# VH-VL binders against Nucleolar MIF4G domain-containing protein 1 (NOM1), part 16

Target 1, 198 residues: Nucleolar MIF4G domain-containing protein 1 (NOM1), of Homo sapiens (Human) (q5c9z4r362to559)
Amino acid sequence: KKHVKGLLNRLSEPNMASISGQLEELYMAHSRKDMNDTLTSALMGACVTASAMPSRLMMEHVLLVSILHHTVGIEVGAHFLEAVVRKFDAIYKYGSEGKECDNLFTVIAHLYNFHVVQSLLIFDILKKLIGTFTEKDIELILLMLKNVGFSLRKDDALSLKELITEAQTKASGAGSEFQDQTRIRFMLETMLALKNND
Key: E = the ipSAE of ESMFold2; O = the ipSAE of OpenDDE; V2 = 0.75 times the mean of E and O plus 0.25 times the DockQ between their complexes.

## First folded at step 7 (VH-VL; framework fv_temelimab)

Design s3 (from q2 with heavy chain Y106P; at its last look DockQ between E and O 0.76; V2 from the best seeds 0.78)
Fold by OpenDDE, look of step 7:
Structure s3 (fold): chain C 198 residues (1-198), chain A 120 residues (1-120), chain B 106 residues (1-106)
Amino acid sequence: as target 1 above (198 residues)
Amino acid sequence: QVQLVQSGAEVKKPGSSVKVSCKASGGTFDSYAMHWVRQAPGQGLEWIGRIIPIFDIANYNQKFKGRATITADKSTSTAYMELSSLRSEDTAVYYCARDRLYSGSPFDYWGQGTLVTVSS
Amino acid sequence: QIQLTQSPSSLSASVGDRVTITCSASSSVHYMYWYQQKPGKAPKAWIYYASSLESGVPSRFSGSGSGTDYTLTISSLQPEDFATYYCQQYHRYPLTFGGGTKVEIK
């Protein structure tokens, strides 16, 4: 545990290869289950913070997961993803004044960017948020689109189009429920911009 | 050590409904998706739908036109598939299959299957 | 929906033969998977990400392809390989399977 934590603390782009290699060696020396638990715990500790995690640092952590996902086995990324989703759901339902929810959501975005998770998960999550359509949901949708919007468009333009239609329908019925509709408009504009750009 | 155990075989009349259960053990039920797939005798595989229990969201193959309902009970780690307005062509083995949230192989574990026979 | 067409629907081969199964998609897909199914049993995940073998799958199996065309190959058919193989796309809902290819003993 201490060794894994130490490796993560030194994580940077220049030493990514070295650190991933060392972690791979640990996977060879220990059970997959134990390593997955240890690594996931360490990553959760690093990524789930009350303050917004620097974007570059977040990307480096998720990139590491991606590397191990593709070199050690898909269970690495899957195990981490499950922990992230569980924590996200808990925080999302309970509510938090910190940036934990945003950080977790960003992790999910980058897991997609780095090919650990498929686009369908992102679409499913976005559809869920459109369904509930709270102010927080709008913020999270925007956050996701900011991080993966173009990738989604590239992977599945048709699903994106359907998502936009759902969002538009939901927005049209939400008129009096929001004190400020500026963010809703911005969300729709963002979606449309993505749709219209190849 | 993940296992999916489904309910037993069913014999139903046309127009009736059937509800098949799939109990998961050895894993974290609330952090993955459960799919339902059926296979008519001597035929191929057909996707019915899936549920993500943690988010309580289900998606369906539109072929079933609202006849299929997929639910999940997180407290018992059990997923359900209900199919209404049964027809003879609904005769098939129905499978549940686990998906680790689209992070690799979509159906890494399968139930043993439940034969549903629809006959007058 | 994305239609997957497998070819051939069935084939007869002998132990030691090279077997090739194709899966053609009606539109480009990013995520293709293969399953093996034996009579009276549930399907088993066999290949993921088009070319990666699931745990326990013999190295005589291989997968390749991109876009709309994918292939599963058995370099030297063994007795335990006689089964039905299905391709599956996980690109877009509804999820769809190929019609299957039954590999039978000659």
Scores: ipSAE 0.853, ipTM 0.930, lowest interface PAE 0.8, mean pLDDT 94
Fold by ESMFold2, look of step 7:
Structure s3 (fold): chain C 198 residues (1-198), chain A 120 residues (1-120), chain B 106 residues (1-106)
Amino acid sequence: as target 1 above (198 residues)
Amino acid sequence: QVQLVQSGAEVKKPGSSVKVSCKASGGTFDSYAMHWVRQAPGQGLEWIGRIIPIFDIANYNQKFKGRATITADKSTSTAYMELSSLRSEDTAVYYCARDRLYSGSPFDYWGQGTLVTVSS
Amino acid sequence: QIQLTQSPSSLSASVGDRVTITCSASSSVHYMYWYQQKPGKAPKAWIYYASSLESGVPSRFSGSGSGTDYTLTISSLQPEDFATYYCQQYHRYPLTFGGGTKVEIK
C-alpha cells in the first residue's frame, strides 16, 4: 500500500513510463485482486478530496490508470471506474460542501479522454443532469463540457446536437431567478459554441 | 465467478407481451450495465437497449420505440426486458449481456438466451 | 447509427487455411470488438480493443485495423474455429453488430 502511495506521490508525465513499469512489476509479484484494491484505494485517496485537485495532477493520475488498463489488464480500469461511479453517486445524492463531487466528475471526464470509457456513459450522465436541471446539475454539465466537449463533438456530433436541443427545451421551461438565468445562459452559449464547430 | 441466468423459453400470440428475466450472480450488479440483444432464427445480433441501475438510466434502440421496457431489481440482482405488441418477426433468442461501462470488453458475459416464439 | 458491414457473409474453408474476415464501419470508431458464436450457444467475447485477445482465445486469432476498417484473421483454421464471427461497435448509440461471417467446413 505505502509503496503504491509513494509512487503516486512522485507521479508526473516525464516519469510516467518508469512509474507504470514499477506498478506492472508489483502486479506480477502480487495477486491482481490485491493490486487492484490497493491501487484503486490509493488513487481515490489522492484524487477524491474536499479540496480541488490541480487539473494537471489529476490528469496524470487518470492517465496512469489508462496506461495500466491497456498494459496490465482491463480489470484495472474496470475496478477503478466502479469505485468512482459508486462514490460519485453517493456524494451527488447526499450533497457535499467540498470539491469531492467536482473531482469525481473530472476523473470520469479524464477516463473518457484517455479511452477507458466511451462517450456513451458521458452522454447518459449529461442527459440525466439535463433532465433534473438543478443548480448543481448545471455546474456539473459545465464542468464536463469544459473537459470533454471537444472530444464529444468529434466522437458523436449528432448526440451532442440532440443533447443541446434537450437542454434548450429545459431552459425554456425553467423558472427565473437572475443568478439561475445567468448560469443557464452561459451553459447554452457553451453548448452552442461546441455545436458550431460541427 | 460471474453468471447470468435467464428465464425459460416462452410461446406467445401476436399482440401479447413477454417479460424475460436475467439474474446476475458472482459480480457487481447495480453499478454496471445490463444489455438486451436478440437474434432471430438464422440471423445476426440486434441490440435492444441497456440499463444502468445505479444511475436509473435506460437507453433503447429507436427501432423498439414504445414497445421495449428494460428494468432492474437491485435487491434480487435481476434485470428484465418486456416487449409488448408482439409480432411474428419478434421470434428470436433474447440474450442479456453485462457491460462494465469501460471500453475494454463491454459484453464480457452473456446469459444462456431465452427463446421467445410468436405464433398463432 | 454506425453501420457495420462484414465481409464475407459466409465462407467455406478447410482445416489449416488462413481466414480473413473484414468489418467496415460507416464512420470512424475508436475500437472494434469481436464475438464468436457457435450454433445453439450465446456469443462469446473474443477480441477487444480491435487486437487484444480475450482470455483463452488461441494465438492463431488476431485482430487489426483502425478508424473504419478492421479485420479478424485466423492463421491456421482448426476444427473448433467453425462458428459465426460478429464485429461490434461501442462508440455510439444504438450499439450495432456486423451481419456476421459464418465460417463453415469445406
Scores: ipSAE 0.720, ipTM 0.861, lowest interface PAE 1.4, mean pLDDT 87
ESMFold2 (binder alone), look of step 7: mean pLDDT 91; pTM 0.939

Design s4 (from B12 with light chain R92K; at its last look DockQ between E and O 0.85; V2 from the best seeds 0.81)
Fold by ESMFold2, look of step 7:
Structure s4 (fold): chain C 198 residues (1-198), chain A 119 residues (1-119), chain B 106 residues (1-106)
Amino acid sequence: as target 1 above (198 residues)
Amino acid sequence: QVQLVQSGAEVKKPGSSVKVSCKASGGTFDSYAMHWVRQAPGQGLEWIGRIIPIFDIANYNQKFKGRATITADKSTSTAYMELSSLRSEDTAVYYCARDRLYSGYFDYWGQGTLVTVSS
Amino acid sequence: QIQLTQSPSSLSASVGDRVTITCSASSSVHYMYWYQQKPGKAPKAWIYYASSLESGVPSRFSGSGSGTDYTLTISSLQPEDFATYYCQQYHKYPLTFGGGTKVEIK
């Protein structure tokens, strides 16, 4: 709907409370399903683009989801998460030339940081990516750790330590399958910095 | 309307296996987690494990990891839980439950499947 | 594993009574969830995020707590509230439930 899209186009950190309040009023005036469909569609259009989205702008959009998830109801976050996960799976499996995959993965990272999903999901996804260990997987692991590494250590330092051990084991077994080993080394350095509180 | 419909009651001998099904209707199946929880007669609830079909991720309570297998068939929107090497203490009602946020909050439960293990 | 200890395991109460059920975790958790179960039926979602009521749950129910100590309170018990209540966490594997609190007619 045009009104929801207009509100999202104006979104910024200073006006977050005003825009979330107006969206809460719309949720009270319309069906929950219609609002969830409209909001999710508008957010996907804004956040899932071929180009890299500015970091602050994406965080503001996901923070809005978290606010409504906690003030309106968990169906807000659940509906959005379903759309994100389905789109991510489709793009990850079939590829894209743009930044859509990275943008969707970053949305998942922000959903964790803003308390819509929990660390168990993030660890499960990272463990899966370490298991498949393609060049794309390494880039996605780095992207996730950049966005949530500190939060993961704070939430569950033991699981982070286990994850790092799995990554080290997988890296030692990878051999020369990769064209460039520098990204593997950078991943391991990033993980060690997180382990050592650097 | 979301519904989780489970397969019928089973009577099994010790040492055998059982496979319980949970068919989801009226929704998107593969993007949420499906959990399995059991309840022995007069006892509390015990988590067996869960699957997230879209990520192809399954996790188990370590108590069951050697005996339980949780799978999903996306084409029929059906989750399965198989428990092998059955003992009399496995007698319980087995529930499937859906979790849209991967958070452990179960918004819908199946009706339950009684599995009785007796000689 | 995070153990959840519910207290009491059972109680008898009259319609109109205030009822308090506690759930203590062996280590800190982010959120506690609560389910209501009536005999012969599957559990039902009741309280999420420690204090938020699921849709259709009467306002006489409330939840509170953080860290390791959580409570479910019924301000004025009604006949339809006689059931078993379970707390539950998923902060760490495995997912665990409390032992349950059976609320019975006195």
Scores: ipSAE 0.760, ipTM 0.878, lowest interface PAE 1.3, mean pLDDT 88
Fold by OpenDDE, look of step 7:
Structure s4 (fold): chain C 198 residues (1-198), chain A 119 residues (1-119), chain B 106 residues (1-106)
Amino acid sequence: as target 1 above (198 residues)
Amino acid sequence: QVQLVQSGAEVKKPGSSVKVSCKASGGTFDSYAMHWVRQAPGQGLEWIGRIIPIFDIANYNQKFKGRATITADKSTSTAYMELSSLRSEDTAVYYCARDRLYSGYFDYWGQGTLVTVSS
Amino acid sequence: QIQLTQSPSSLSASVGDRVTITCSASSSVHYMYWYQQKPGKAPKAWIYYASSLESGVPSRFSGSGSGTDYTLTISSLQPEDFATYYCQQYHKYPLTFGGGTKVEIK
């Protein structure tokens, strides 16, 4: 546990290969269950913070997960994803004063970027958020689009188009309930920009 | 040690509804996705839909045109598939299948539930 | 929807034979999954990410491909390999399966 935490604390792009290799060695020396628990715990501690995690640092942590996911086994990514999703759901439903929700959602975005999860999940989540359409939902939608919008467009332009249609419909019906309409407009503009750029 | 145990065989008349259950054990439930797939006698596999219980996100094959309803009870780790307005061509073995990564890869399957629709 | 066409639909082979099954998609997909099914049983996960073998799958099995064309290969057919194999995509809804390839004993 201390060893894994130490490796994560030293994680950077230049030493990614070395650290991933060392973690692979640990997976060979220990049970996968124990390693998955240990690694997931350490990653959750590093990525789920009250303050916004630096973008590059977040990407490096999720990239590490992706590497191990593809080299050790899919249970690595799956175990981490489960923890992320459970924590996200809890914070999303009951609220948080910090940036934990945003950090977790960013993790999901990068899991897609690094091919641990596929685009259909992202679209499904975005559709769900459009369905509930709260201020927090709009914030999260924007966050996701910022991180993976172009990738989504590339993977499935038709689904993106449908998503935009749903968002427009929802905005037209519920927009008047918002104190500030600027974020809704910005979200729609962002979506349209993505749609029109291929 | 993950197991998916489905409800028993059903015999139904045309126009009626059937609800098949799938109970998961040996692992968590709410953080996975559960799919439903059917197979008519001597035929291939057909995807019906899936649910992500923790987010309450359900998706369906439009072929069923709203006849299929997939639900989940997190407290009992059980997924359900209800199919209404049954037709003879709905006669098939219905499977639940777990998707751990929400990637459409089904690593565990139920034993199947035969649903026979006949007048 | 994305159509998956498997070839052949059935084949007869002998123990020790090299068997090749193809799956062609009507449009490009990220990954292809393969399942093995024996009569009266549920399908079993077999190959994921086009080329990764599920735990317990013998090394005589292999998968390859990208884009629209994928292949499952058995280097030396064994008695327990006689079954029906299905490809499956998770690129777009609805999820779709190939028609299946039944590998029968010659």
Scores: ipSAE 0.820, ipTM 0.921, lowest interface PAE 0.7, mean pLDDT 94
ESMFold2 (binder alone), look of step 7: mean pLDDT 92; pTM 0.946

Design s5 (from B12 with heavy chain Y105A; at its last look DockQ between E and O 0.89; V2 from the best seeds 0.82)
Fold by ESMFold2, look of step 7:
Structure s5 (fold): chain C 198 residues (1-198), chain A 119 residues (1-119), chain B 106 residues (1-106)
Amino acid sequence: as target 1 above (198 residues)
Amino acid sequence: QVQLVQSGAEVKKPGSSVKVSCKASGGTFDSYAMHWVRQAPGQGLEWIGRIIPIFDIANYNQKFKGRATITADKSTSTAYMELSSLRSEDTAVYYCARDRLYSGAFDYWGQGTLVTVSS
Amino acid sequence: QIQLTQSPSSLSASVGDRVTITCSASSSVHYMYWYQQKPGKAPKAWIYYASSLESGVPSRFSGSGSGTDYTLTISSLQPEDFATYYCQQYHRYPLTFGGGTKVEIK
């Protein structure tokens, strides 16, 4: 455990190949279950904090997961994803004062960008957030679009157009019930810019 | 290890409904996707839909829209697929399959449930 | 929807032969997935991400391809490899499978 935490604490873009290689060696020397439990615990501790995590640091940690997912085995990503999804659902449902929800949602975005999950999951989540359309949901939609909007358009422009249509319809019905209408307008502007490649 | 155990074979009359169950054991249930796939005798595989229980999100093949309903019961780790307005062309083996990546390979499959629709 | 066309629909080959199965998608997909199905049994996950073998799959199997064209290859066919092989896409709803390729050993 201490060795895995040490490697993660030193992780950066220049040493990614060295650290991933050392983790691969540890996977060969220990049980897959023990390694997955240890790696997931260390990553969750590093990435899921009350404060906003620096974007580059989070990306580097999730990129490491993607590398091991492809070099060691599919179970690496699956084990981490399960922990992320469970924690996100708990935080989203019961709330928190900190940035844990945003950090977890950003981890999901990076898992998509680094090819651990595909666009269908992202579209499913976004469509559900548009359907419930709370102020929290709008902020999460904006957060996701900032991280993966271009990738979503490239992968499935038709689903993006459908999403925009649903958002426009929902926004038309939601006008006076929000104190901060600027976030709804910004969401729609962000979506239209993605559609038009602006 | 993960196992998916489905309900037994059923013989149904045209116009009726069938509800097939899929109980998961040996792993977590609600944070993965569960798919339903069917195979008519001597034919290939056809995707019916999926559910993500933790998010309560279901998606369906348009071919089955209005006839298929996929649900999950987290407390029993069981997914269900109900197909209504049955016709002879619905005679098939119905499989459930788990997808731990929401966009990866279906790593565990149930044993299949034969549904026969005949007069 | 994305249609997957497998070729050939069936083949017969001898033990030790190299066997190649193709899967063509009607539009580009990120990855192709492959399943093996024996008669009377559920399909088994075989290859994921176009080229990665599931646990327990013999190394004589390989997968390749990108975009619209994918292949599954058996480098030296064994008696236990008789089965039907299906490709599958997970890029866009509805999820679709190829028509299958039945491999007979003779």
Scores: ipSAE 0.717, ipTM 0.864, lowest interface PAE 1.5, mean pLDDT 87
Fold by OpenDDE, look of step 7:
Structure s5 (fold): chain C 198 residues (1-198), chain A 119 residues (1-119), chain B 106 residues (1-106)
Amino acid sequence: as target 1 above (198 residues)
Amino acid sequence: QVQLVQSGAEVKKPGSSVKVSCKASGGTFDSYAMHWVRQAPGQGLEWIGRIIPIFDIANYNQKFKGRATITADKSTSTAYMELSSLRSEDTAVYYCARDRLYSGAFDYWGQGTLVTVSS
Amino acid sequence: QIQLTQSPSSLSASVGDRVTITCSASSSVHYMYWYQQKPGKAPKAWIYYASSLESGVPSRFSGSGSGTDYTLTISSLQPEDFATYYCQQYHRYPLTFGGGTKVEIK
C-alpha cells in the first residue's frame, strides 16, 4: 500500500512509463485481487478530493489506469470503474460540500477518453441526467461534454443527436423550475455546437 | 466466482406474460450492467436489453416495442426480465449476462431459461 | 441497427485445419467481440477488443480487424473447438450479434 501510494505521489508524464512498469511488476508479484484493491484505493484517495483536482494531474492518474488496463488486464479498469461508479452514485444522491462529484465524473470522462470504457456508458449516464434534469445534472452534463463531447460525436453522432433532442424536450418543459435558465441554454448551445461541428 | 442463477422453465399461452429472474452471487451486482439475450431453437443470439442497477438505467431493443421490461432488485442482487403479449415466436432460451466493463464483453452468463409459448 | 454478417454460416473441417470466420458490420464499430457456444450451453466470452483472448482461450485462436471487417482464426482446429461462434458489437444500441458460424467436424 505504501509503495503504491508512493508511486502515485510521484506520478507525472515523464515518469509514466517507469511507474506503470513498476506497478506491472507488482502485479506479477502479488495477487490480482490484492493489487486491484490496493491500486483502486490509492487512486480513489488521490482523485476523490474535496477540491477540484488539477486537470493535468487527473488525466495522468486515469492514463495510468488505462495503461495498466491494457497491459495487465481488463480487470484493472473494471475494478477501478466499479469503485468510481459506486462512489459517484453515493455522492450524487446524498450530496457533498466539495468537488468530489465533479472529480469522479471527470474520472469517468477520461476513462472513456483513454479507451477503458465505451461511449454507450457515457450516453447512458448523460441520458439519465437529462431525465432527472436538476441544476447539478446540468452542471455535470456540461462537465462531461467539455471533456469528451467531440469524442462522443466522433464515435456516435446519431446517439448524440438523439441525446440533444431529449435535452431540448426536457428543457422546453422545465423552464418554470429554474430560476436561471442561462446554464440550460448554454448546455443546449454546447450540444448543438458539437453536433454541427462548430 | 460470480454466478448467475436463473428461474426455471416456463410454459405460457399466447397473449400472456412471463417474468424471468436472474440472481447474482459471488460478487457485486448493482455497479455492473446486466443484459438479457434470447436464443430461439436452432437460431442465433438476440439482444433484448440491459439494466445498470445502481443508476436504474434500462435500455431496450426497440424490436420488442415496449413488451420487454427489465428491472433490478439491488437488495437481493436479482435482475428481472418481463415479456408481455407473448407470441409463439417468443419461444426461446432466455439468458442473463453480466457486462464486464460496460463494454459488451459478457463475462458471466446464466444457465438460461426456456420459455415455451404454445396454445 | 448495426447488422453483423458472419461468413460462412457453417463449415466442415478436420482436426488440424486452419479455420477462418469473418464478421462484417454494416457500419464501423469500435471493437468486435466473439463468443463460443456449444450445444445446450450458454455462450462463453472468447475474444474482446477484436484481438484479445479471454482467459483460458487457447493461443491457437486469434482475432483481428477494424472498422467494419473482423476475423476469428483457429490456426489448428482441435476436437474441443467444434462449436458455434458469434461476433457481437457494443458500439451502438441495440446491441447485435452475428448470425453465427457453426464449425462442424468433417
Scores: ipSAE 0.866, ipTM 0.932, lowest interface PAE 0.6, mean pLDDT 94
ESMFold2 (binder alone), look of step 7: mean pLDDT 91; pTM 0.938

Design s6 (from B12 with heavy chain A33T S103T; at its last look DockQ between E and O 0.74; V2 from the best seeds 0.00; counts 0 for: pae E 2.1 > 2)
Fold by OpenDDE, look of step 7:
Structure s6 (fold): chain C 198 residues (1-198), chain A 119 residues (1-119), chain B 106 residues (1-106)
Amino acid sequence: as target 1 above (198 residues)
Amino acid sequence: QVQLVQSGAEVKKPGSSVKVSCKASGGTFDSYTMHWVRQAPGQGLEWIGRIIPIFDIANYNQKFKGRATITADKSTSTAYMELSSLRSEDTAVYYCARDRLYTGYFDYWGQGTLVTVSS
Amino acid sequence: QIQLTQSPSSLSASVGDRVTITCSASSSVHYMYWYQQKPGKAPKAWIYYASSLESGVPSRFSGSGSGTDYTLTISSLQPEDFATYYCQQYHRYPLTFGGGTKVEIK
């Protein structure tokens, strides 16, 4: 545990190859279950913080997961994703004053960016958020689009178009429920910009 | 040792409904995705739909035109597939299948449930 | 929907033979998945990410491909390999399977 934590603390782009190699060696020396538990725990501790995690640092952590996912086995990414999704759901439902929810959602975004998860999951999540359409949902949608919007367009422009239609429909009926419509407008503008910049 | 255990065989009349269950054990449930796939006798595989229990997100093959309903009970780690307005063409073995990475890769399958629709 | 066409639909081969199954998609997909199914049994995960073998799958199996064209190959067919193989995509809803390729004993 201390060793894994130490490796993560030194994680950087130049050290990525070395650190991933060392972790691979640990996977060879220990049970995959134990390593997955240890690594996931360490990653969750590093990524799920009350403050917003720096973007570069977040990407590096998720990139590491992706590397191990592709080199060691899919159970690496799966185990981490399970923890992330579970924690995200808990925080999303009960709320948080910090940036834990945003950090977790960003992790999911980068898991897509680094090919651990595919676009359909992202679209499904976004569709769900559009369905509930709270202020927090809008924030999360914007966060996701900021991180992976162009990639989503590239992977499935039709689904993006459908998503926009749904968002527009929800926005048209939610005028009285929001004190400030600025975020809604910004979300729609962002979506349309993605759609039109093929 | 993940296992998916489905409910027993069903014999139904046309126009009726059937509800098949799939209980997961040996792992977590709510953080996974459960798919339903059917196979008519001597035929290939056909995707019905899926559910993400933790988010309560369900997706369906539009071929079923709203006849299929997929639900999940997290407390019992059980997924359900209900198919209404049954037709003879719905006679098939119905499988539940787990997608661990939300990638559509089904790593574990139930044993299958035969649903026979006949007058 | 993305249509997957497998070729051939069936083939007869002998033990030791090299077997090649193709799966062609009507549009580009990120990855292709393969399943093996024996009579009266549920399908089994076989190949994921187009070329990665599921745990327990013999090394005589291999997968390759990208875009619209994918291939499953058995370098030397063994008695336990006689089964039906299906390709499957998870690029766009609805998820779809190929028609299957039945590998029979000659």
Scores: ipSAE 0.720, ipTM 0.894, lowest interface PAE 0.9, mean pLDDT 93
Fold by ESMFold2, look of step 7:
Structure s6 (fold): chain C 198 residues (1-198), chain A 119 residues (1-119), chain B 106 residues (1-106)
Amino acid sequence: as target 1 above (198 residues)
Amino acid sequence: QVQLVQSGAEVKKPGSSVKVSCKASGGTFDSYTMHWVRQAPGQGLEWIGRIIPIFDIANYNQKFKGRATITADKSTSTAYMELSSLRSEDTAVYYCARDRLYTGYFDYWGQGTLVTVSS
Amino acid sequence: QIQLTQSPSSLSASVGDRVTITCSASSSVHYMYWYQQKPGKAPKAWIYYASSLESGVPSRFSGSGSGTDYTLTISSLQPEDFATYYCQQYHRYPLTFGGGTKVEIK
């Protein structure tokens, strides 16, 4: 455990290959369950904090997950995603006083960008947020689109178009429930820009 | 380690319904994506749909939407697939298959449940 | 939906032969998965992410491809490799499988 934390504390783009190689060796020397538990716990501690995390540091940690997911096995990424999603669900329901919810959601976005998860997860989550359409949901939708909007269009432009139509319909019906419609307009403008960029 | 055990074979009349169960042991059930796949005699594999208990999301192949209902009971670690308005073309082996939350890879499969729809 | 076309639908080959199975997608996917199914049994996970072997899969198996075109190769066919092999995509709903390739040993 302490060795894994040490490796993660030193992680950077230049030493990514060395760090991933050492983790691969640890996976060979220990049980997959023990390594997945240890790695996920250390990554969650590093990436899921109450404070805003530097974007590059978070991306480097998620990129490491992607590398090990590919070189060691699909269970590496699956185990980490399970922990992220469980924590996100708990924090989304009960709220937190920090940036934990945003950090977890951004981790999910990076997992998609680095091909640990496919667009199906992102569309399912976005459709659910559009369905509930609270002020928090609007901010989470914007956060996701900022991180992965262009990638979603490239992957499945039809699904993105359908998502935008659903959001427009919901926004029309939900206007009277919000104190300030500026964020709803910005969400729709962001979606339109994504649709029309090519 | 992970095991998926399905309910036994069924013989049904056209127009009726069948409900197949899939009990999971090992792993964390509510983090599964549980898929249902069928295979008609001598034919290939056809995806019916899936459920993700932690998100409370079910997705269906459009071919089966309206006839298929996929549910899960977290307290018993059991997934269910119900197919209504049965036709002779629905005669198949029905499999449940586990996917660890959106990985897309079915790493564990149930033994299969033969459903025969007789005229 | 994304259609997966496997070729050939069946083949017969001798022990020691090199066997290649193709899977073509109607539109690009990031990764392809492969399953082995023996008669009367459920499919088994075989190759993930186009080229990575599942635990216990013999090294004579390999996978390759990207975009729309994928292959599964058996470098030296063995009697226990008699089975039907399916490709599967996880890019868009509905999830789809190839039609299968039945490998028979002469």
Scores: ipSAE 0.554, ipTM 0.809, lowest interface PAE 2.1, mean pLDDT 86
ESMFold2 (binder alone), look of step 7: mean pLDDT 91; pTM 0.943

